# Ledger of designs, part 21: VH-VL binders against Uncharacterized protein y4jR

Target 1, 151 residues: Uncharacterized protein y4jR, of Sinorhizobium fredii (p55518)
Amino acid sequence: MKTLIVEDNPKKRASLVEYYSSEFPSDDLEVTSALISGLRVARDTKPEFIILDMTLPNYSPDENKGSRIELMPFAGREFVMRVNRMSIKTKVIIVSMFETFGVAPRLITLNSLDAELRDRYPNVFVEAVHYSQAQADWKTAIKNARLSLDR
Short names: E, the ipSAE of ESMFold2; O, the ipSAE of OpenDDE; V2, 0.75 times the mean of E and O plus 0.25 times the DockQ between their complexes.

## First folded at step 17 (VH-VL; framework fv_daratumumab)

Design q5 (from p6 with heavy chain G104H; at its last look DockQ between E and O 0.74; V2 from the best seeds 0.77)
Fold by ESMFold2, look of step 17:
Structure q5 (fold): chain C 151 residues (1-151), chain A 123 residues (1-123), chain B 107 residues (1-107)
Amino acid sequence: as target 1 above (151 residues)
Amino acid sequence: EVQLLESGGGLVQPGGSLRLSCAVSGFTFSSYYMSWVRQAPGKGLEWVSAISYKGGYRYYADSVKGRFTISRDNSKNTLYLQMNSLRAEDTAVYFCAKSPFRYHSDNLYFDYWGQGTLVTVSS
Amino acid sequence: EIVLTQSPATLSLSPGERATLSCRASQDVSSRLNWYQQKPGQAPRLLIYDADKRATGIPARFSGSGSGTDFTLTISSLEPEDFAVYYCQQRGYWPPTFGQGTKVEIK
């Protein structure tokens, strides 16, 4: 199985990779850190499973430099929309460190985004879940989504 | 000692095909991204293609997309490049190259290189 | 694609002299710039990765510096084996691209 992780945060990315590669060692895993690179890889290689962050920079940050990076709070929504238009056989799960998005007064919750994406893109979008170091719910969601593809 | 040894180069007419091989030793082949990089006679370097550690993610330069196919056999420690519909512009020394990572295609740089195999496409 | 422009095209120096090679990127690549050495009839050899990090087995006389668009490879005291062509290569934007090379030759 080809699986793509799109995640810009180094610690969260390492955690996702460690969990996924331990649970599914036979899968071919690719990792990218930005909206544009993630979309390019999805288009060109057609991964069957995508683990996606909601907030991403347009271009991959230089992890050797310590500087702030401009993040796009709804990059994950744009990613799902564009992948849906690609008409590839894939399933997308969003794993987010944040439960609210945008700038006041236009804040949107992760649960509202989950409902929107399930309604608008049911053939590719599975669910959005909150990432926390203290909880394992995101691990269970990833595992269940991946196992459902073994049909 | 890391070793990469290319083979399969030669003289081919335009429109012909060749298959390049790269035999690998001295590292765990199945852990790393591999690439082909070429150098036309008297010219600089051009990245051609890359392949993920298990072979499922394959990437191509625009100049070769649709004509070249990269593959690997991890049980034989061998990287391949199938070149079809060859053109005079494909004439080059083809190098097999290793990247020092498993997961990131956007980290392409090449810590070890083979000695290359010459492909000549002429009438 | 990101264009890398190397200067000078040819650098004629004697052993023991200091060589300074430049690479300019068409866009900001941050620190994601590498250097390779290629001797005639041989494969390229990685010297420097990520602007200033020396690859395994590379002598201390080779150093790299720069960030953004302007990068430098310095050879503090040229040895006879250092006369070669040097290429820069960026990994900041897809696809990876190389400069056209700087030839370092014996005066």
Scores: ipSAE 0.718, ipTM 0.899, lowest interface PAE 1.4, mean pLDDT 92
Fold by OpenDDE, look of step 17:
Structure q5 (fold): chain C 151 residues (1-151), chain A 123 residues (1-123), chain B 107 residues (1-107)
Amino acid sequence: as target 1 above (151 residues)
Amino acid sequence: EVQLLESGGGLVQPGGSLRLSCAVSGFTFSSYYMSWVRQAPGKGLEWVSAISYKGGYRYYADSVKGRFTISRDNSKNTLYLQMNSLRAEDTAVYFCAKSPFRYHSDNLYFDYWGQGTLVTVSS
Amino acid sequence: EIVLTQSPATLSLSPGERATLSCRASQDVSSRLNWYQQKPGQAPRLLIYDADKRATGIPARFSGSGSGTDFTLTISSLEPEDFAVYYCQQRGYWPPTFGQGTKVEIK
């Protein structure tokens, strides 16, 4: 199975890669760090499973010198929408370090986003889960999502 | 020492097919992206294709999409390029090139190159 | 795709002289710009990656600078073995693209 990780945070990305490669060593893993590159890869290679961050830069950042990039708090939502339009056989799980998004008074919770995406894109979206270094819930969620694809 | 050695080049007629190979040594082949880059006679460099460490992710330049197929055999430390429906404009030295990363498709540059193999497409 | 324009096309210099090569990108590629050296009949060799980082084994006389759209490769003092064609390459946007090259030749 081809799996794509779209994650801009180096530490989180490393953790996701480490866990997934360990849990599913037979899978073919690709990694991108931005919305546009993730979408490009999704389009061109049609991965069956996508692990996606909610907040992403539009383009890959320059970790050393900085880049003229736009950080998009709801990049994950846009990603799911666009992938859904591609009509590819894929499942997307969102793993986010944040529980709330946006600016008051229009704060949106991860749970509300989860509900929205489940409703709007049931063929593509699996779930949104909170990422924490202290908790392993995201691991369980990823694992369950991945295993569900084998059925 | 990293070594990349291309083979399989030669003369072929338009519409013909050719398969290139690249034998590698001096590094863990299965841990890195690999690419083909070509250079037409007297011209610059053009990225042709790339393949992920395990081989499931394959990328192509628009100029070769649908005609070329990149593949790899990690057990043999060998990279391949199947070229079908060859055109005159495909005439070039084809280089095998190593990238420094395993997963990240956005980080495609080439830290080691082979000497190349010449492909000539002519009637 | 991103177009990289190198200048000058040919640079004629003597050993010991300073060489300055330019690479301009059609769009902002941040620092995702690399430089390669190619001698006739030989494999390209990576000199600089990410604008200003020397690759392994590259002499200190080679340096890169720049960000965004304008990049420079500098050879502080040309050695006889430095006369070759130099290419810039961007990885800021897909697909990766190369400049047309600058030939550094002996005056």
Scores: ipSAE 0.849, ipTM 0.934, lowest interface PAE 0.6, mean pLDDT 94
ESMFold2 (binder alone), look of step 17: mean pLDDT 92; pTM 0.947

## First folded at step 18 (VH-VL; framework fv_daratumumab)

Design r1 (from q3 with heavy chain S31D N107K; at its last look DockQ between E and O 0.62; V2 from the best seeds 0.75)
Fold by ESMFold2, look of step 18:
Structure r1 (fold): chain C 151 residues (1-151), chain A 123 residues (1-123), chain B 107 residues (1-107)
Amino acid sequence: as target 1 above (151 residues)
Amino acid sequence: EVQLLESGGGLVQPGGSLRLSCAVSGFTFSDYYMSWVRQAPGKGLEWVSAISYKGGYRYYADSVKGRFTISRDNSKNTLYLQMNSLRAEDTAVYFCAKSPFRYGSDKLYFDYWGQGTLVTVSS
Amino acid sequence: EIVLTQSPATLSLSPGERATLSCRASQDVSSRLNWYQQKPGQAPRLLIYDADKRATGIPARFSGSGSGTDFTLTISSLEPEDFAVYYCQQRSYWPPTFGQGTKVEIK
């Protein structure tokens, strides 16, 4: 299975890659660090499973230095919308370090984004889960989502 | 120790087909991205195609998309380029090139190169 | 596509001289600019990756610098084997692209 990880945070990216490659070593894994590169790979190669961050830069940060770059807090929502318009057979799970987005009083929770994306893009979007180094709930969510594609 | 050896070049007519091969040794082939890069006679370098470590992610320059197919056989340590509908502008030396990474198609660069094989497309 | 413009097109120098080769990108590529050497009839060889990092086995006389849009390859004291064509290459934007080359030739 072709799986794409789109993640700009180096430590979280390494953690996702380590977990996924150990659990599904026969899958063909690709990793990108930005919204635009992730969308290009999705369009051109049509991965069957996508593990996606909610907050991403448009273009990949320079891994060789501390780069200041604008992060798009709802890049994951944009990604799902655009992949849905591609009409490719894929499933997307969002794994986010953050549970809230925006500024009070207009805060948007990860749970409400999960509900919105499930309602609007049911053929593409699976779920959004919280990432924490202290907990393994995101590992279980990734594993269950991936295994569901075997059926 | 790292060796990349291209073969399969030759003279073909426009519209013809050719298959290039690149035999590799001296590294774990299945760990790395591979690319084809070409150089027209007397001209500079142009990236043509890339393929992921297991072969599922395949990328093409716009000039060859739909005509060329990159593939790999990790059990034979061999990279391939199937070239169809060849045009005069495809005339070049084709180099097999290795990237020093398993992931990150948006980070392509090439740490080892083969010696190249010449493809000539003439009517 | 990102255009890389190398200057000068040809650099005529003697052994022992310092060579300075320039590469300008059409937009900001951060540090993700590489340099290759190609001798006649040979494959390219990676010299410098990510602006200033020497590849394996590259002599210390080769150094790179720059960030953003303007990059330089410096050869501190030319050896006879350094007369070749040099290409820059960016990896910040898809697809990867190369400059047109700078030929370093013996004067």
Scores: ipSAE 0.693, ipTM 0.893, lowest interface PAE 1.5, mean pLDDT 92
Fold by OpenDDE, look of step 18:
Structure r1 (fold): chain C 151 residues (1-151), chain A 123 residues (1-123), chain B 107 residues (1-107)
Amino acid sequence: as target 1 above (151 residues)
Amino acid sequence: EVQLLESGGGLVQPGGSLRLSCAVSGFTFSDYYMSWVRQAPGKGLEWVSAISYKGGYRYYADSVKGRFTISRDNSKNTLYLQMNSLRAEDTAVYFCAKSPFRYGSDKLYFDYWGQGTLVTVSS
Amino acid sequence: EIVLTQSPATLSLSPGERATLSCRASQDVSSRLNWYQQKPGQAPRLLIYDADKRATGIPARFSGSGSGTDFTLTISSLEPEDFAVYYCQQRSYWPPTFGQGTKVEIK
């Protein structure tokens, strides 16, 4: 199975890669760090499983200011939407370090986003889970999501 | 010592097919992205194709998309390039190139190269 | 695609002289620029990666600098074996692309 990880945070990315590669060593893993590069890979290679951060830069964070890098707090939502349009057989799980997004009084919770994406994109979106270095809930979620694809 | 050795080049007619091989040694083949880069006679370098460490992710230049297929056999430490529907403009020395990373097509640069194999497409 | 323009096309120098090669990108490629050396009839060799990092085994006389759109490869003192074609390459944008090359030849 081809799995794509889209994560801009080096620490979190490393953690995701380490866990996934150890848990599913037979899978073919690809990693990107931005929305556009992730979408490109998704389009060109059609991975069956995607582990996605909610908040991503549009382009790689290593790019200079001239590249018009923008941090998109809802990049994950955009990604799911765009991938859904591609009509590829894939499942997406969002793993986010944040539980709330936006600025008060218009805060959006991760749970709210989860519900929205489940409703709008049931064929592509699996779930959104919170990432914490102290907790392993995200590991369980990824594992369950991945295993569900074998069924 | 890292070694990359290309083979399979030769003379072929337009529309013909050819399969290139690259035998590698001196590193863990299955841990790295591999690419083909070509160089037309007297010209510069052009990236052709790349493949992930397990071979599931394959990328192609627009100039060869639909005609070329990159593959690898990690058990044999060998990279392949199947070239179909060859054109005169495909004439080049084809280099096997190693990348220093396992993941990330956006990290493609090449730390080791083979000596190349010449492909000549001519009627 | 990103176009990398190298200059000069040919650089004629004598051993011991300083060589300065330029690579200009059509867009900001950050520091994701690499330099290769290719001698006649040989495979390219990685010299510099990520703008200013020397590859393994590369002599100290080779150095890279720059960011964004303008990059420079410098050979502080040319050795006889340094006469070759030099290529820059970017990895910031898909697909990866090379410059047209600069030939460093003996004067």
Scores: ipSAE 0.883, ipTM 0.944, lowest interface PAE 0.5, mean pLDDT 95
ESMFold2 (binder alone), look of step 18: mean pLDDT 93; pTM 0.957

Design r2 (from q3 with light chain S92N; at its last look DockQ between E and O 0.69; V2 from the best seeds 0.76)
Fold by OpenDDE, look of step 18:
Structure r2 (fold): chain C 151 residues (1-151), chain A 123 residues (1-123), chain B 107 residues (1-107)
Amino acid sequence: as target 1 above (151 residues)
Amino acid sequence: EVQLLESGGGLVQPGGSLRLSCAVSGFTFSSYYMSWVRQAPGKGLEWVSAISYKGGYRYYADSVKGRFTISRDNSKNTLYLQMNSLRAEDTAVYFCAKSPFRYGSDNLYFDYWGQGTLVTVSS
Amino acid sequence: EIVLTQSPATLSLSPGERATLSCRASQDVSSRLNWYQQKPGQAPRLLIYDADKRATGIPARFSGSGSGTDFTLTISSLEPEDFAVYYCQQRNYWPPTFGQGTKVEIK
């Protein structure tokens, strides 16, 4: 199975890669760090499973010296939407370090985003889970999601 | 010592096919992205194709999409490039190139190169 | 695609002289710019990666600088073996692209 990880945070990315490659060593893993590159890979290679961060830069996460680089708090939502339009057989799980997005009084919770994406994109979106280095809940979620694809 | 050795080049007519091979040694082949980069006679370098460490992710330049197929056999430490429907503009020295990373098509630069194999497409 | 323009096309110098090569990108490529050396009939060799990092085994006389759109490869004192063609390459945007090359030739 081809799996794509889209994650801009080096530490979190390393953690995701380490876990996934260990848990599913037979899978073919690709990694990218931005929304556009992730979408490109999705389009061109049609991975069957995608592990996605909610907040991503549009392009490379390197020094935001370029006028085109923008951190997108809801990049994951955009990604799911665009991937859904591609009509590829894939499942997406969002793993985010944040539980809330935006600024008061218009805060959006990860749970609300999860519900929204489940409703809007049931064929592509699996779930959104919180990432913490102190807890392994995200590992379980990824594992369950991945295993569900074998059914 | 890292070694990349291309083979399979030669003279072919337009519309013909050719399969290039790249035998590697001196590093863990299955842990790195591999690419083909070509150089037309007297010209610069052009990225042609790339393949992930396990081979499931394959990328192509627009100029060769639909005609070329990159593949690898990690058990044989060999990279391949199947070239079909060859055109005169495909004439070039084809280099096998190693990337320093296992993952990420966005990390394509090349820390080691082979000596190349010449492909000549001419009637 | 991103266009990398190298200048000058040809640089004629004598051994011991300082060489300064330029690479300009059509868009901001951050620091994801690499330099290669190619001698006649030989494979390219990686010199600099990520704008200013020397590859393994590369002599200290080679240095890279720059970010964004303007990059420079400097050879502080040319050795006879340094006369070659030099290429820059970006990986910030898909697809990866090369400059047209700068030939450093002996004067």
Scores: ipSAE 0.874, ipTM 0.939, lowest interface PAE 0.5, mean pLDDT 95
Fold by ESMFold2, look of step 18:
Structure r2 (fold): chain C 151 residues (1-151), chain A 123 residues (1-123), chain B 107 residues (1-107)
Amino acid sequence: as target 1 above (151 residues)
Amino acid sequence: EVQLLESGGGLVQPGGSLRLSCAVSGFTFSSYYMSWVRQAPGKGLEWVSAISYKGGYRYYADSVKGRFTISRDNSKNTLYLQMNSLRAEDTAVYFCAKSPFRYGSDNLYFDYWGQGTLVTVSS
Amino acid sequence: EIVLTQSPATLSLSPGERATLSCRASQDVSSRLNWYQQKPGQAPRLLIYDADKRATGIPARFSGSGSGTDFTLTISSLEPEDFAVYYCQQRNYWPPTFGQGTKVEIK
């Protein structure tokens, strides 16, 4: 299976790659670090499974620079909407370091966004889960989502 | 010693086909991205195609998309380029090139190159 | 796609002289700019990656600098074996693209 990871944070990206490669060593894995590069790879190669961050830059951060890059807090929502328009057979799981988005009083929770994306894009979106190095819930969610594609 | 050796070039008529091969040694072939890069006579370099370490992710320059197919056989340490519907503008030396990474299609650069094989498309 | 413009087209110098080669990108490519050397009839060789990092086995006389749109390759003291064409290459935007080359020739 062709699986794409879209993740800009180097440590989280390494953790996702290590976990996925260990659990699914026969899968063909690709990794990108930005919204635009992730969408290009999805369009051009049609991965069957996508592990996606909610908050991403438009373009890949320069790994040789310590400068903060502007992040799009809802890049994952944009990604899912655009992939839905591509009419490719793929499933997307969002793995986010953040549980809330936006500014009070207009805060959006990860759970609310999960419900929105399930309702709006049921053919491509699976779920959104919280990432933490200390917890394994995201590992279980990735594994279950991936295994469901074999059925 | 890293070695990349291209073969399969030659003279072909427009509309014809050729299959290029690149035999590699001196590194773990199955761990790295591989690319084809070409150079028309007297001209600069143009990236043509890239392939992921297991061969499932394949990328093409717009000028060759739909006509060229990159592939690899990791058991034989060999990279391939199937070229169909060849045009005069495809005339070039074709280089096999290695990237120093397994992942990251947005990170293409080439630490080792083969010596190239000449493809001439002429009637 | 990103256009890289190299200058000068030809640089005629004597052994021992300092060579300075320029590469200008049509858009900001951050530090993601590489340099290759190609001798006549030979494969390109990676010299510098990510603007200023020397590839393994490359002599110290080769150095790179720059960021954003303006980049420089410097050969501090030209040796006879440095007569070649030099290409810059960006990896910041898809697809990877190369400059048209600067030919360094012995005067």
Scores: ipSAE 0.689, ipTM 0.893, lowest interface PAE 1.6, mean pLDDT 92
ESMFold2 (binder alone), look of step 18: mean pLDDT 92; pTM 0.946

Design r3 (from q3 with heavy chain A50S; at its last look DockQ between E and O 0.55; V2 from the best seeds 0.72)
Fold by OpenDDE, look of step 18:
Structure r3 (fold): chain C 151 residues (1-151), chain A 123 residues (1-123), chain B 107 residues (1-107)
Amino acid sequence: as target 1 above (151 residues)
Amino acid sequence: EVQLLESGGGLVQPGGSLRLSCAVSGFTFSSYYMSWVRQAPGKGLEWVSSISYKGGYRYYADSVKGRFTISRDNSKNTLYLQMNSLRAEDTAVYFCAKSPFRYGSDNLYFDYWGQGTLVTVSS
Amino acid sequence: EIVLTQSPATLSLSPGERATLSCRASQDVSSRLNWYQQKPGQAPRLLIYDADKRATGIPARFSGSGSGTDFTLTISSLEPEDFAVYYCQQRSYWPPTFGQGTKVEIK
């Protein structure tokens, strides 16, 4: 199975890669660090499973294509939307370090985003889970999501 | 010592096919991105194709999309390039090249190169 | 695609002289710029990666500098074996691209 990790945080990326490669050593893993590069890879290679950060830069610091580098707090949502448009057979799980997004009084929770994406993109989106170095819940979530694809 | 050895080059007519091979040694082949880069006679270098460490992710230059297929056999430490519908402009020395990374198409540069194999497309 | 323009096209120098090669990118490629050396009839060899890091086994006389759009490869004192074609390459933008090369030839 081809799996794509889209993560800009080096430490978190390393953790995701380490866990996934250990848990699923037979899978083919690719890694990107930005929304646009992730979407490019998704389009061109059609990975079957995508582990996605919610907050991503639009471009990698190196691939701005003349555009300003912008950290997008809801990049994951946009990613799911765009991938859904591609009509590729893929499943996406969002793993985010943040539980809330935005600025008060317009805070959006990860749970609310999860609910939204489940409703809007049920064919692509699996779930959004919180990432913490101290907790391993995200590992379980990734594992379950990945295993569900074998069914 | 890292070694990359290309083979399979030769003379072929336009529209013909050719399969290149690159035998590698001196490193864990299955842990690295591999690529093909070509050089037309007297010209510069042009990236052609890249493949992930397990071979599931394959990338192509626009100039060869739909005609070339990159693949690898990790059990044989061999990289391949199937070239179909060859054109005169495909004439070049084809180098296999190793990348220093296991994954990440965004990090493609080449730390080791083979000596290349010449492909000549001519009627 | 990103265009890398190298200058000069040809650099004629004598052994012992300092060589300065330029590579200009059409867009900001950050520090993800690499340099290769190619001798006649041989495979390219990686010299510098990430703008200023020497690859394994590369002599100290080779150095890279620059960021963004302007990069320089410097050979502090040319050795006879340094006369070759040098290429820059970027990996910041898809697809990866090379410069057209600078030939360093003996005067």
Scores: ipSAE 0.866, ipTM 0.938, lowest interface PAE 0.5, mean pLDDT 94
Fold by ESMFold2, look of step 18:
Structure r3 (fold): chain C 151 residues (1-151), chain A 123 residues (1-123), chain B 107 residues (1-107)
Amino acid sequence: as target 1 above (151 residues)
Amino acid sequence: EVQLLESGGGLVQPGGSLRLSCAVSGFTFSSYYMSWVRQAPGKGLEWVSSISYKGGYRYYADSVKGRFTISRDNSKNTLYLQMNSLRAEDTAVYFCAKSPFRYGSDNLYFDYWGQGTLVTVSS
Amino acid sequence: EIVLTQSPATLSLSPGERATLSCRASQDVSSRLNWYQQKPGQAPRLLIYDADKRATGIPARFSGSGSGTDFTLTISSLEPEDFAVYYCQQRSYWPPTFGQGTKVEIK
């Protein structure tokens, strides 16, 4: 299975890669770090499973420089909408370090985004889950989503 | 010692086909992105195609998309380029190139190169 | 596609002189600009990656600088083996693209 990880945070990205490659070593894994590169890979290679961050830059951060790159709080929502327009056979899970997004008083919760995306894009979107290093809930969510594609 | 050895070039008529091979040694082939980069006689360098470490993610320049197919056999340490519907503008030396990474198609650059194999497309 | 424009097209110098090669990108590529050397009839070899980092085995007389859109490769004192064509290449935006080359030749 072809699986794409779209994640800009180096530590979280390493954690996702380590977990996924350990659990599914036969899968062909690709990693990108930005909204636009993730969308390009999805369009051009049609991965069957996508693990996606909600907050991403448009373009990959420069590893050699400190980042002042603008992060897009709802990049994951944009990604899901654009992938849905591509009409490719894929499933997307969002794994986010944040449980709230936006600027007060216009804050939106991860649970609210999860509900919105399940309603609007049921053929593509699976769920949004909170990432923390201390908890394994995101690992279980990724594993269950991936295994559901085998059946 | 890292070695990349291309073969399969030659003279072919327009519309013809060739299969290029690149035998590698001196590194763990299955760990890295591999690419083809070409150079028309007397001209500069043009990226052609890249392939992920397991071969499932394959990328092509617009000028070759639909005509060329990149592939790899990790058990034989060999990279391939199947070239179909060849045109005069495909005439070039084709280099096999290694990247120093496993992931990240948006990070393509080439730390080791082969000596190249010449493809001439002429009627 | 990102266009890389190298200048000058040809740089005619004598051994011992300082060579300065320019590469300008059509948009900001941050530090993700590499340099390759190609001698006649040979494969390219990586000289500089990520603007200013020398690849393994590259002599100290080669240095790179720049960020954003303007990049420079400097050869502090030309040796006979340095007369070659030099290409810049960006890795910030898809697809990877190369400059058209600068030929460094004996005056």
Scores: ipSAE 0.675, ipTM 0.887, lowest interface PAE 1.5, mean pLDDT 91
ESMFold2 (binder alone), look of step 18: mean pLDDT 92; pTM 0.947

